VHH binders against Band 4.1-like protein 4 (epb41l4a). Designs and how they scored, part 9

Target 1, 289 residues: Band 4.1-like protein 4 (epb41l4a), of Danio rerio (Zebrafish) (Brachydanio rerio) (o57457r11to299)
Amino acid sequence: FYCEVLLLDESKLILTTQQQGIKKSTRGSVVLDYVFSHVNLAETEYFGVRYCDRSHQTFWLDPSKTLAEHKDLIATGPPYTLYFGVKFYAEDPGKLKEEITRYQFFLQVKQDVLQGRLPCAFNISAQLAALAIQSELGDYDPYKHTAGYVSEYRFVPDQKEDLEDSIEQIHKTLLGQVPAEAENNYLAIAKTLEMYGVDLHPVFGEKQAEYFLGLTPVGVVVYKNKTQVGKYFWPRITKVYFKETQFELRVLGRDCNETSFFFDAASKTACKNLWKCCVEHHTFFRMPE
Below, E stands for the ipSAE of ESMFold2; O stands for the ipSAE of ESMFold2 at other seeds; V2 stands for 0.75 times the mean of E and O plus 0.25 times the DockQ between their complexes.

## First folded at step 2 (VHH)

Design t02 (from g01 with E98Q E99Q E103Q; framework vhh_8pnl_2; at its last look DockQ between E and O 0.02; V2 from the best seeds 0.00; counts 0 for: pae O 20.1 > 2, placed apart)
Fold by ESMFold2, look of step 2:
Structure t02 (fold): chain B 289 residues (1-289), chain A 122 residues (1-122)
Amino acid sequence: as target 1 above (289 residues)
Amino acid sequence: QGQLVESGGGLVQPGGSLRLSCADAGFTFSSYAMAWYRQAPGKERELVARITSGGSTNYADFVKGRFTISRDNAKSTLYLQMNSLKPEDTAMYYCAAQQGSYQVTSGAYDYWGQGTRVTVSA
C-alpha cells in the first residue's frame, strides 16, 4: 500500500504499509486519524479526506469503510492520492477553539479564493490578499519588499496590477499584526462572502434548464443564472431522496405543509454523490452549535 | 481579457470519434470552471459537460458515458473526447468559462467561444 495525502499547505504526508501499517483492510477512520495527528488537530469534525476516481469525480473517504471497500479509490492505484480539507465549514471560524484549527480553515479558504470557488469583489480581494501577505511575510519593510513584491504571490484568480497596488497599500497599514491575528482577520472577512462554505452541485430543472444546488452551513440554496432563487434551512429539510438521476428535496413550509422539489443530475453517480453530501451536511448542521 | 477558441470539430460517421479542444491565452485558466455546451439547429443551448477549477466533472444524462471532459491547466486547454457519436450529437459546440465556484445556465458564463461544428452523418 502506498498513499500520498496532499495537505492544505500543499505539502504531502506519505502513508505506507511499512511506515504506518496501513493496508487495504484498514478503515478510513484510521487513515483520517493519522492525518489529523500529523496536522495536530483536536477539532477534527470539520475535516475530511477526499479522493478522485478515474472518471474525475470527487468523493469523501468514508471513515467507517475499509480502504478496500472504496472501490473507485482502489481502482486508481497504487499509488493512491488523497486530499485533506475542510468538509464542513464553520459558520464562524472565530469561535473555533484552537489556533491550529483556525489556521487550517485559513489555508482552505485561501485556496478557495485563489481557485475561484469563493468569489470576492476588488476591495475585498485586496483586503484578503493583504492579510495573507501579512501572515506570510510579516510587517511591510521597504528595504525587503521592493517594488512589485506582491506579484511574486498569487492570492486571487484575477490578480492585475491595480489590485496588486491596492494590496501593497493595505499591507502597509497592517503593521504589528502577528500571523495568527492576520489569519483570523482573513477568516472574519471571508465568512461574510456569499459563497463561503458553499458546495455547488449542477442540476437540471424544467426544459433542461441548469441550476445549482449549494450545500451550505445554513441549508440548501438554489441558484439560477448566479441568482439565488431558493433557500431552505437545514432544520426545515425533512427528507432527501434520490432515484436514478432524480434528486428530491422535501421541505416543511411555515404553514407546516411539506413541499417536494425535484431536480435531475447529469448521471446516476452525480445524483448519488449529491444525495450523500446533502445527507452529511444535514446531519452535521442540524445539530446546535 | 481572454478569448476562448474551439477546434477539433468536423464531419464524422456514426460511431466515430472526435476530440474537441478549447484554448485561451489571456486569463488565469486554472481559476475558472469550464464547460462544454451544444446547440442543435432549432434547439436551445444545453450543457454537455462541466469541470470545476478543482477538476471535478459532471455530465448531462444524454452523454451516457460516451464523452469525457478534461483540462490541461499548463496548456490552458479544455478538452472534450467524444466517442460513439450519433446523428443526435450534430450541433455547434461551445466552450464557456466562469470565474467562481459555481456554474449557471447558458448566457451567465463570463466567457464563451465562437463554437466548432460537429456533424454526424452517413
Scores: ipSAE 0.000, ipTM 0.179, lowest interface PAE 17.7, mean pLDDT 84
Fold by ESMFold2 at other seeds, look of step 2:
Structure t02 (fold): chain B 289 residues (1-289), chain A 122 residues (1-122)
Amino acid sequence: as target 1 above (289 residues)
Amino acid sequence: QGQLVESGGGLVQPGGSLRLSCADAGFTFSSYAMAWYRQAPGKERELVARITSGGSTNYADFVKGRFTISRDNAKSTLYLQMNSLKPEDTAMYYCAAQQGSYQVTSGAYDYWGQGTRVTVSA
């Protein structure tokens, strides 16, 4: 057995039979525990490990199943590639107990911004990037940070000179912020963005219209044309069903009557994955503290 | 523009049938989710049935098996086939429309008709 776990800091953790005793019969929880130990996490409930199948669908490694029971994973290797990341986004990452946990959230959200999964306007992009530079480089120093220094880093999609100039000006205002403070300020801004913590799943309506279901910290959101067209809070979602490619979301309305909403996934596998992710979000975000 | 008109209501004996129609004026009918609601005297308006733009249906428990919601996009018309009618079905029946391919709560509908009266003479 040979796998590489890509971490949020761009490094790899190599897991093999000879080094860790990991086999196809090993449960996912054991793999997760090695990863959590490697990154020094105690607040592990927010995190998981993902893999991709041949059809570009992502899946979370199930801690209760053996690696062999992950059929779509074993079809891709050996070697296997796994991706560590945030599974459940805390609504307020500033309330996470440990700096290490907030640091991993910062790395995840920075990746989300860079990859375009977390869109933000020009002024927000500049603020976020300046905080990321403050964390990476420390205080602005005119003797070290020569013209164009921001260009050596990537923080957002399509990073242009006018944005980079704004980033530099904001960086100059951040003197004295230590890395942990800058990272916390980054998260404080990013958590207010509409797409923060949104796990998008493509679904289809009739006439082949594409929608996305967003699994979020507060509930399920329906998107069409990048616009929110429906929102159902977790406490009001009473049941989720699937059969074949049809996904059903059952919601308790204000009139105390239940209503079902139906969506089609691209495949049976995608539908089952949507259902599982939805159940997992529902369980996590309804748990009492 | 954007007006729903119900028809087909009337007086019927218990066990009888009626077919309600709701005609769309000024929409692109095929892009809307549609619903039937009813309101009995002295009661709040309640859902009867919903249908998505593509034909997926959902029914209230009290009417399941007796009523059938359907749509004819070529005629821009919504239907409710009502069989095995009971005196409890006596109400004003309204159609409603909401843009999108999903069902929502009653407060989210963009348009409502004026209603058609159904009376089951028990």
Scores: ipSAE 0.000, ipTM 0.100, lowest interface PAE 20.1, mean pLDDT 84
ESMFold2 (binder alone), look of step 2: mean pLDDT 79; pTM 0.796

Design t03 (from g01, 15 letters changed; framework vhh_8h63_2; at its last look DockQ between E and O 0.17; V2 from the best seeds 0.00; counts 0 for: pae E 16.6 > 2, placed apart)
Fold by ESMFold2, look of step 2:
Structure t03 (fold): chain B 289 residues (1-289), chain A 122 residues (1-122)
Amino acid sequence: as target 1 above (289 residues)
Amino acid sequence: ELQLVESGGGLVQAGGSLTVSCAASGFTFSSYAMGWSRQAPGKERELVAGITSGGSTYYADTVKGRFTISRDNAKNTLYLQMNSLKPEDTAMYYCAAEEGSYEVTSGAYDYWGQGTQVTVSG
């Protein structure tokens, strides 16, 4: 067994049979524990490890299953590539108990912004990037941070000169913010963005109309043409079911009547994954800690 | 590696009782939903009974009141107690497993055993 786990700080953790005794019969929880220990993480319930199948669909490694039981992972290697990340986004990351947990959330959300998964407007992009620079470089120093220094870093998609100028000007205003403070301020802004913590799944409705289901900290959001057309909070969701490619979401209305919404996934595998992710979100955001 | 091995099938007279068992290995048994399905010659496989990891049970209408599903997480074993057997219960009985925490009425179990034959004579 040979596996690379890509961490949020751009480093890799190498896991092998020889060094850690990891085999296909090893449970996913053992792999996760090595990763969690390596990043010094105690609040582990928010995090997981992803893998991609041959069709580029992503899945979370299940801690209760053996590696062999992850059929779509096993088919891709050896070697295997795993991705550490936030699985369940805290609605308020400022309330996380340990600073290391908030740091990992910061790294994840920074990646989400950079990769375009968390869109943000120009002024918000500049603020976020300036806070990221403050955390990485410390206070602005004209002897260290010579003209164009922002260009050496990537914070957002399509990072143009006018944005970089704004980032520099805001960085100059952040003197005295220590890295943890800048990171917390980053999260305080990012948590207010519409796509914060949204796990999108493509689905089809009636007449093959294209939709996305977003699994979020507060519930399931239905998108059509990038417009929210439905929002169902976790406490009001009474059934999550699938059969073959059909996904059913049953919700309890204010009138105490239940309504079922049906969607088709592109494949049986995608439908099962949507169902599993939805059940996991429902369980997590309803359970007391 | 996940394995499900059924046992306890056989020939039984109508009105009789029989218990089939499924020994599970290679996975965390207590975290899986389990079920029994059956297939008679020339018919589709049907879900007979299911049990969640938390112990909630489901029964097909054709077996309610006669069959009881149970699990022993310490022994990694699933059971189906079949009482008041009828010739129509004659089928190959399959043990099945799937990840899940809430719902047992899904027909899409991921793992299946090889089955154990139950024959009810008339």
Scores: ipSAE 0.000, ipTM 0.158, lowest interface PAE 16.6, mean pLDDT 87
Fold by ESMFold2 at other seeds, look of step 2:
Order: C-alpha cells, then structure tokens, then sequence
Structure t03 (fold): chain B 289 residues (1-289), chain A 122 residues (1-122)
C-alpha cells in the first residue's frame, strides 16, 4: 500500500504499509487518525479525506469502512491520492476552540476563493487577499514590498492589476495584525458569503433543466442559473431517499404536512453520493454543537 | 461501526423449519436494504432473499414459497424463515446490507456478517 495525502498547506503526508502498517484491510478511521495527528487537530469532526475516481467524481473516505471497501478508490491505484479538507463548514469559524482548527479552516476557505468555489465581489476579494497577505508577509514595509509585490501571489481566479492595487492599499491599513488575527478576520468576512460552506451537486429537474443542490451548514439549497430558487432547512428535512438516479427530499412544511421534492442525478453513482453526503450533513448539523 | 451478527443456525431434519436472525448495529437500520446469501462448500455465494428499506422482497427461484424474509426496524433485526428445508439448503447463511432504498433483484451488498451454519439432514 502506498498513499499520498495532500494537505491544505500543499504538503504531502506519505502513508505506507512499511511505515504505518496501512493495509487494504485497514479502516478509514485509522488513515484519518494519522492525518489528524500529523496536522495536530483535536476538533476533528469538521474534517475528512477525499478521493477522486477515474470519472472525476469525488468521495469522502468513510471512517467505518476498510480501504478495500472503497472500490472506486482502490481502482485508481496504487499509488493512491487522498485530499485532506473541511467536510462540514462551521457556521461561525470564530467559535472553533483551537487556533489550529481555525488555521485549517482559513487554508480551506482561501483555496475555495482561489479555485472559484467561493465567489466574491471586487471589494471583498481585495479585503480577503489583503488579509491573506498580512498573514503571510506581516506588516506592509515600503522597503520590502516594492512595486508589484502583490503579483507574486494568487488569491482569486482572475487577479488583475486593478485588484492588486486595491489589495496593496488595504494591506497598508492592516499594520499590527498578527497572522492569527488576519486569518480570523478573513474567516469572519468569508463566512458571510453566499457560497460559504456550500457543497454543490449537479441535478436535473423537469425536461432535463439543470440545477444544483447545495449542501450547506443550514440546509439544502436549490440553485438555477446561479440563483437560489429553493431552500430546505435541516430541521425541516425529515428523510432523504434515492432510487437509481432519482433523489427525493422529504420536508415538513409549516402546516405540518410533508412534501417531497424530486431531482435526477446524472448517474446512479452520483445519486448515491449526493444521498450519502446529504445524510451526513443532516446528521452533523442537527446535533448540538 | 457497522456490525451484522447472524444467529439461529443449526441442524434440522429434511422437511423441517428454521429461522435465522441478523442483529444489526452501528447504522440507521431502517435506511438500508438487507439480504440473505448462502454459500455451500465448493459453490459460489448465492443471494437467496432480499428486502428493501421500504419492505419490498426478492427471492431466488430455488427458495420461493419456502423462505420468507422480514425485518423488524424497531429491533434492528433481519429474519429469514426457512420452511420445507431440503439437504441442498445446507450452507453458511450470511446477512448483508446496502445503503439506500435500492430495488433488490440480485445486487451486491456493501456489508456482510460472519455467517451462521444451516445443515439439513435426512
């Protein structure tokens, strides 16, 4: 067994039979524990490890299954590649107990912004990028930070000179913020963005109209043309089902009557994954903190 | 951790009856499709009966009319009632589970128990 776990700081953790005794009969929880220990996490419930199958579908490693039972992972290797990340986004990262947990959230959300998964307007992009630069470089210093220094870093998908100028202006105003403060301020802004913590799954409605279901900290959101067209809060979701490619969400209305909403996934595999992720979100976000 | 533990196997005379049970823990039992498979020495494992989370049942042709699968969601228990047993029913019987409400026709299952031996003499 030879596995590379890609961490949020872009480093790798190598897991092998010879070094850790990891075998295909090893449960996912053991792999997760090695990763959690390596990054020094105590608040582990927010995090997981992902893999991609050969069809580019992503899955979370199931801690209760053996590695061998993850058929779509086993088909891709050896070697195996796993991706550490935030599985369940805290609604308020500022309330996380340990700074190391907030740091990992900061790294995840920074990646979400850079990869375009968390869209933000020009002024928000500039604020977030300036906070990221403050965390990485410290206080603005005109002898160290010469013309064009922001260009050495990437914070957003389409980073143009006008944005970089705005980032520099804001960086100058952040004097005195230590890395942890800048990172907390980053998260305080990012948590207010519409797509914060949203796990998108493509689905189809009537006449094969394209939608996305977003699994969020507060519930399931339906998107059409980048616009929210439906929202089902976790406390109102009583059951989720699937059959082949059809996903069913059963919700309790304010009139105490149940209503079912139906969506089609592109494949049986995608539908099962959507269902599993939805159940896991429902369980996590219905529990007391 | 998901666990499936079979029990109730034993020796029985041809023409007799036996009920095997499967105790489940570590998951939301009512959300899973369940099944019984059997394996005789030198033969491949065979799905003999299945039941969806919604209660729909499947039976292999070799056991139709003689075996009944059922589930008790309150007790997290799967049952297989076996009547009119024949020597060819002798096998290790395995409890199995699959997430979701898939239609059960002859599917592979994700989770398996350790099995309980049923031996039919006579």
Amino acid sequence: as target 1 above (289 residues)
Amino acid sequence: ELQLVESGGGLVQAGGSLTVSCAASGFTFSSYAMGWSRQAPGKERELVAGITSGGSTYYADTVKGRFTISRDNAKNTLYLQMNSLKPEDTAMYYCAAEEGSYEVTSGAYDYWGQGTQVTVSG
Scores: ipSAE 0.000, ipTM 0.172, lowest interface PAE 16.5, mean pLDDT 86
ESMFold2 (binder alone), look of step 2: mean pLDDT 82; pTM 0.826

## First folded at step 3 (VHH)

Design a01 (framework vhh_8pnl_2)
Fold by ESMFold2-Fast, scan of step 3:
Structure a01 (fold): chain B 289 residues (1-289), chain A 122 residues (1-122)
Amino acid sequence: as target 1 above (289 residues)
Amino acid sequence: QGQLVESGGGLVQPGGSLRLSCADAGFTFSSYAMAWYRQAPGKERELVARIRSGGYDNYADFVKGRFTISRDNAKSTLYLQMNSLKPEDTAMYYCAAEEGTYEVTSGAYDYWGQGTRVTVSA
């Protein structure tokens, strides 16, 4: 068994039968333990390892199941590619206990911005990128950071020269911020953005209309054309059910009347994955009454 | 999860009793709804009894009052106590696990065992 785990710092952790004894019968929890030990994480509950099937649908490695039981993963390899990442985003990552946990969140959120999963307005993008540069390079130094130094780095999907100029000007104002401080300031800004920590799943509503269901720390958010059209808080959701490709949310209204909302996923596998992710988010972010 | 093993089947006289067990090697047994199904030769597989993660149980009409389903989450084991057995109870008995959390059900069974044979002979 040959497994490559891509880490958030862009390094790889290679897990093999010869070196670690990893086999098809090995449970996901063993793979996760190797990853957590390698990156020196104690606050592991926020993190997981993803894999991608041949249709580009992503799944979280189930710690209780064997690698062989992940049929979509087995179909893609060998070699088997896994991606380490944040599974549950802390609402306030500044309150995470350990600096290494906050650092991993910083790397994840920086990747989310770069890959367009966390959209930012121009001014916010410039501030975030300048903090990331401060963390990486330290204080601006005109003798070390020559013209065009920002262009060596990528922070957003369509990075233009005007953004790079803005990043440089902001970097010059960040004198004295140590890496951990710049990373904490990055997370303090990023956590306020609408799409921060939102797990999006494409679905269809009435008349084949396209929607996304966003799984969040507070509930399920319904998006249409990138606009929020519905929001259902976890305490109001009374049932989450799926059958074949149909997903059902049952929600208590203001007058304690139950309303069912139905969505169709593209496949039975996608629908089950949506249901599983929804249940896991509710369990993780459950607020006591 | 994914490996269910049934045991406890055998040959018994009418009016006798058997206790079936289903062991799960998985770590999340307590979050799953568990069920017993049976299939007699030439017939469709049918639900015998179901128990949700919260302990609520249901029984098919043909076994009500005679069979009792129970679970031990600490041992990751499901049980079916079968009393007052009839020749009509002769079948292969299958253990099934359905993913469910806080009583939310999927309507699908994720895992099946290989079965254990029960024969009630006069």
Scores: ipSAE 0.000, ipTM 0.135, lowest interface PAE 12.2, mean pLDDT 84

Design a02 (framework vhh_8pnl_2)
Fold by ESMFold2-Fast, scan of step 3:
Structure a02 (fold): chain B 289 residues (1-289), chain A 122 residues (1-122)
Amino acid sequence: as target 1 above (289 residues)
Amino acid sequence: QGQLVESGGGLVQPGGSLRLSCADAGFTFSSYAMAWYRQAPGKERELVARITSGGRENYADFVKGRFTISRDNAKSTLYLQMNSLKPEDTAMYYCAADEGTYEVSGGTYDYWGQGTRVTVSA
C-alpha cells in the first residue's frame, strides 16, 4: 500500500506497508493517528483526511472502516492520494487552545481563499494576504523585499498587479507583528466572511431548480444564484433523512411546528455523502462545548 | 416491502428477563439503522432503542440500564436484551429498519415487522 497525504503546508506524508505497516485491512483511524502525530496536533476533533473518487466527489476517510472498505479510494490508486484538512471549522478559531491548532486553521483558510472557496472583496483580500506575508517573511525590509516580491506568492485565484501593490503597502504597516499574531489577525478577519467554514453541496429543488446546501458551524444555509435564501440552525433541525437521491431536512420553527424541506442530489452516492456530512455537522455543532 | 420477523416474546414475572430477536429476509441488513418500538393496548407506538449501521446505540429514558440493543450483521439479526422487566413493559414489540434516517429523538422507519408480544405479570 502506497499512500500520499498532502498536508496544508504543501508537504507530503508518505505512508507505506514497508515503513508503517499500512495495508488494505488497516482502519482509517490508524492513518489519521499517523497524520495527527506528524503535524503535532492534540485538538484533533476539527480535522480529517479526505479523498476524491474518479468523478471528483470528495469523501472523508471513515476512522472506523478499513482502507479496503473505501471502494472509491481503492479504485483511484495506487498510489492513493489523501488530503489533510479542517473538517469542522471553529466559529471563533482565536479561542482554540493550542497555537499549532490555530496555525493549521490559518493554513486551511489561506488555501480556501487561494482556491476560491472563500471569496473576498479586494480590500479584504489585500489585508489577508499582507497578514500571510507578515507571517511568512516578517517585517517589511526594503533590502530583502525588493520590487515585485509579492508576485512570488499566490493568495487568490486571479491575482493581479493592483492587488499585489495593495498587499505591499499594507505589509509595510504591519511592523512588529510576530507570526502567531499575524495568523490570529488573519483568522479574526476570515471568520467574519459569509463563506467561512461552509461545506457546499449542489442539490436540486422543485422543477430542477439549482441550489447549494451549505453545512456551516451554525446550521444549514440554502443558496440560490449565490444568494442566501434559507438558514436553519442546528438545534432546530430535528431530522435528516435520505432515500435514493432524495434528501430531507425537518426543521422546528419558532411556532413549534415542524416543516420538511426536500432536495434531490445528482446521484445516490452524492446524496448519501451529503446526508453523512450533515449528520456529522449536526452532531459536532449541537454538542454543548 | 422488506420482511422483518420478530421472536422471543412471552410471559414473564416482574424482575425477569427476555431476549428479543429480529431476523431480516429482504434487504441489506448491515447498511440499515435498526430500532425497537413498543405499543401497549390503547397507547401510541413509542421508541425503545435504536442502533445505527455503525453500532451507535440510543435508548429511551424508561429502559436505560435495563435493556441492551445489539446487532449481528453476519446473521442479519437485531437483538433486544430485556432485564429487570416491569409490568409497565407489557406491550407488542416491533422491529423497524430504514436507510439514512437520523433523528434526535427517534426514527421514522420504512420497514416494520409483525411484532412479538411481551407480557409482564404474575
Scores: ipSAE 0.011, ipTM 0.284, lowest interface PAE 8.9, mean pLDDT 85

Design a03 (from g01 with T52K S56Y N58Y V104I A108R; framework vhh_8pnl_2)
Fold by ESMFold2-Fast, scan of step 3:
Structure a03 (fold): chain B 289 residues (1-289), chain A 122 residues (1-122)
Amino acid sequence: as target 1 above (289 residues)
Amino acid sequence: QGQLVESGGGLVQPGGSLRLSCADAGFTFSSYAMAWYRQAPGKERELVARIKSGGYTYYADFVKGRFTISRDNAKSTLYLQMNSLKPEDTAMYYCAAEEGSYEITSGRYDYWGQGTRVTVSA
């Protein structure tokens, strides 16, 4: 067995049968333990490793199941690629106990902005990127940070010169912020953004209309064309069901009448994954251990 | 809906053995992943063992090597063979079908059994 775990700092952790004894019979928890030890995490409950099937659907490695039981992972064939990341986003990451935990959140959120999962308006993008530069390079220094230094870094999917100019100007104002402070300020801004920590699942509604279900710390949000069309707080949700490709969300309305919303996932595997992620989000955020 | 019924619990001395059974009615047993959970007084419900429709098994670290989960699809029955029982194994044991239905308000799957009591003491 040969797997590469891509870490949030863009380094790789290679896990093999020869070096770590990893086999198809190895449980996900063993793989996770190697990753957590490598990145020096104690507050592990927020994190996991994910993988992509051949249809680019993402799944979280189940700590309680063997690697062989992850048939969609095994079907990708060797080598196996895993991605370390934040599975459950703390509503206020500034309250996390350890600096290393906040640092990993910072790296994850920075990646979310870069890859377009966390959309930001121009001014917010510039502020976040400047804080990331401050964390990486320290105080602006005209002798070290020569013209065009920002262009060596990527912060958004379609980075333009205007944004880079704005980033440089903001970086100049951040004198004296140490890396941990810049990272905390980054998270303090990012946590207020609408899509922060939203786990999106594509689904179809009536007449094959495209929607996304967003799993969040507070409940389930329904999106159509990047616009919220429904929001159901966990206390208002009574049950979640799936059968085949159909997912059912049962909620109490403001009139206290129970009603059901039905969505179709692209496949049985995607539907089961949506249901599992929904249960896990509720358990993590509303049912403390 | 909840159509699972557990049996086989009882009182045993430390080091003893018990075999729990879970019978179901009204759903396609062979298609479901089945699990045993337990809940001690004042603690939350925890996963003990799981078995997939294809026969693959998982065990929590605290029972690994001592408990064996198995299924008989022809009889629609799930089993948990418990050996080398410890006082810490004292709990109500629940059978669950793990796919499809989850009640948010209670944090429980709809296809839960009623439970069977296991007490390990002198």
Scores: ipSAE 0.129, ipTM 0.591, lowest interface PAE 3.4, mean pLDDT 87

Design a04 (framework vhh_8pnl_2)
Fold by ESMFold2-Fast, scan of step 3:
Formats: C-alpha cells, structure tokens, sequence
Structure a04 (fold): chain B 289 residues (1-289), chain A 122 residues (1-122)
C-alpha cells in the first residue's frame, strides 16, 4: 500500500506497507494517528484526511473503517492521495489552546481563500494576504523585499496587480507583528466572513430548483443564488435522513412542532456523503463541552 | 446492502439471562440507527429498544432496567442483553436497521432480520 498525504504546508507525508505497515486492512484511525503525530497535533478533533473520487466528490476518511472499505479511494490508486485538513471549523480559532492548532487553522483558511472556497472582498483579501506575508517573511525590508516580491505568492484564484500593490502597502504597516500574532490576526478577520467553515453540498428543492446546503459551525444554511434563504441551528435539528437521492432535515420550532425539509442530491453517493457530513457536524457541534 | 441475521435466542427459566446478537454484512453499519422489536404469537410487533448511530438509547417501559441495547461498530453487530427474564418476554425477537437515519429518537425502519426465538418457561 502506497499513499501520499498532502499537508497544509504543501509538504507530503508518505505512508507505505514497508515503512509503517499500512495495508488495505488498516483502519482509517491508524492513518490519522500517523498524520497527527507527524504534524504534532494534540487537539486532533477538528481535523481529518479527505480523498476525491474520479468525479471530484470529496469524502472524509472514516477512522472506524478499513482502507479497503473506502471503495472510492481504492478505485483512484495506487498511489492513493489523501488531503490533510480542517474537518470542523472552530467558531473562534483564536481561542484554540495550542499554537500548533491555530497554525494549522491558519494554513487551512489561507488555502480556502486561495482556492475560492472562502470568497472575500478586495480590501479584506489584501489585508489577509498582507498578514500571510508578514507571517512568512517578517517585517517589510526594502533591501530584501524588492519591487514585485508579492507577485511570487498566490493568495486568491485570480490575483491581479492592483491587489498585489495593496498587499505591499499593507505589509509595510505591519512592522513588529511576530508570525503567531499575524496568524492570529488573520484568523480573527477570516472567522467573520460568511463562508468561513462552510461545507457546501449542491442539492435540488421543489420543482428542481438549485440550492446549496452549507454545513457550518452553527447549523445548516440553505443558499439559493448565493443568498441565504434558510438557517437551521444544530440544537433544533432532530432528524437527518436519506433514502436513495432524497435528503430529509427535521427541525424543531419554538412551538415544539417538527417541520421536515426535503432536498434531492444528484446521486445516491452524493446524498449518502451529505448525510454523513451532516450527522458528523451535528454530533461535533452539539457535543457537551 | 447486507442481510441482518439474529442469533442468541433459546429456552431459559424465569430470572435467567440471554444475550441476542444481530450481525450486519453492511460495511456502513455505523451510519444506521438500530432497534430490537419482538412479536409474541397473536400479537403485534412491539419496540423493545433502540440505539441511534450516535449511541443514544431508548427503551420500552416493560424492559427498562432489565435489558441493555449496545452496538459494536467494528464488528458490525448489535446486541441485546436480557436479564431477569419473565414468561411475558417469550417472543420472536427481530433486529431492524434504517440506512441513512440519524435522530435523537429513532423512527421507522427500512429492513428487518428473520428473527431469533426466546422462550421463558413458566
């Protein structure tokens, strides 16, 4: 068995039968333990490894299942590619206990912005990128950071020269911020953005209308044409059910009456994945302290 | 996708104990809410105990304190530990699973096993 785990710092952790004894019969929890040890994480509950099938559907590695039981993963390799990342986003990552945990959140959120999963307005993009540069390069130094130094870095999907100019101007104002401080300030801004920590799943409502269900730290958010049209808090969700491609969310109102909301996923596999992600989010964010 | 297979039934004296098991061939056992039902001759099937995918349990009043439902996701097996058995507990016991069900209280189930017979002699 040969797998490559892509880490958030862009390095790779290689796990093999020869070096770690990893086999098709190995449980996901063993793979996760190797990754957590390598990254030096103690606050592991926020993190997982994911994989993509041939249709770009993303799945989280199940710690209780063997690698062989992950049929969509087995179909893609060998070699097998896994992606380390934040599975459950803390509402306030600045309050996480350990600096290494906050650093991994910083790397994840930075990747989210770069890959367009966390959209942000021009001015916010510039501020976030300048904080990332401050963390990476330290204080602006005209002898080291020559004209065009920002162009060597990518922070957003369609990075243009005007954004790079703004990033440089802001970087010059951040004198004295140490890396951990810049990273904490990055997270303090990013956590306020609407799409922070939102796991989006495409679905269909009544009359085949297109929606996205967003699994978030606070609940399930329903989006239509990029606007919120519904929000159901985790403590009010009493049932999550799927059958074939139909997904059901049951919510308790203040009058103690339950209301069911129905959505259709594009396939049985997508529906099952949505259901699993929703159950895991409900369990995590409803957990006792 | 897998078939549910109950076992562990038998003949026992009043006050005795039995442990029922229900094996599921499905590799996604941990996603299922699971339940034990029973049916005595000439009576309707009735719920004995439920366990959600998250591990929350619910018991019928007539078994509270005597029966314990549990699951082992690694073995894809559901259990019912039955203590202080009474003649009234004599029935065919069925396990049931609902793929894709997750709830604080378990609901209606999609598929059933063949059952295992429990007889408590008087």
Amino acid sequence: as target 1 above (289 residues)
Amino acid sequence: QGQLVESGGGLVQPGGSLRLSCADAGFRFSYYAMAWYRQAPGKERELVARITSGGSTNYADFVKGRFTISRDNAKSTLYLQMNSLKPEDTAMYYCAAEEGSYEVTSGEYDYWGQGTRVTVSA
Scores: ipSAE 0.015, ipTM 0.295, lowest interface PAE 7.3, mean pLDDT 85

Design a05 (framework vhh_8pnl_2)
Fold by ESMFold2-Fast, scan of step 3:
Structure a05 (fold): chain B 289 residues (1-289), chain A 122 residues (1-122)
Amino acid sequence: as target 1 above (289 residues)
Amino acid sequence: QGQLVESGGGLVQPGGSLRLSCADAGFTFRWYAMAWYRQAPGKERELVARITSGGSTNYADFVKGRFTISRDNAKSTLYLQMNSLKPEDTAMYYCAAEEGTYEVTSDAYDYWGQGTRVTVSA
């Protein structure tokens, strides 16, 4: 068995039968333990490893199941590719206990911005990118950071010269911020963005109308054409069901009556995945502080 | 799809203890809400304890403080630890599961075991 775990710092952790004894019979929890140990994480509950099937549908590795039981993963390799990442986003990552946990959140959120999962306006993009550069390169130094130095780095999907100029100007103002400080400031800005920590699942409503269900730290958000059209807080969600391709969400209104909302997923596999992700988010985020 | 198989029942003296087990023979155990029900001779089947796929538990008032429901997803097994047993606890105990349902409480289950008998008698 040859497994590549892509880490958030863009390095790879290679897990093999020869070196770690990883086999098809190995449970997901063993793979997770190797990853957590390698990145030095103690606050592991926020994190997981995911894989993509041949249709680019994303699934989280189940700690209780063997690798062989992840049939869609087995179909893609060897080699088998896993992606380490944040599974449950803390509403306030600045309150996470350990610096290494906050660092991993910083790397994840930076990737989210780069890959368009966390869209942000021009001015916010420039501020975030400048903080990321400060964390990586330190203080602006005209001797080392010559014209065009920002263009060697990518921070957003459609990075243009005017954004790079703005990033450079902001970087010049960040003198004296140490890496951990710049990373904490990055997270303090990013956590306020609408799509921060939103796990999006495409679904269909009446007449095959397209929606996305967003699983968030506070609840389920329903999006249509990138506009929020519904929001249901975790404590108000009484049941989640799926049957074949149909997903049902039951929500308790303030009048103490339950309302059911129905959506169709593209496949039975996608529907079950949506249901599992929703159950896991409800369980994680219902706990009182 | 699979079947639930209960075990661990038996005859005990009042004040004794038993641990019931329910093994999953083919279900995707981790994702099922699970419950223990019991049925005494001449009575309706009643809920004893339930545990959601996320691990939240709920108990009938008559067993609170005496019984503990737990699950081991790695072993695909549900448990009921029964302490301070009383003659009134004498019943057939059933394990139940429902796929695709997650809820804080549930009264509807699609999958039932055959049951395991518990007798509390001097």
Scores: ipSAE 0.012, ipTM 0.297, lowest interface PAE 8.6, mean pLDDT 85

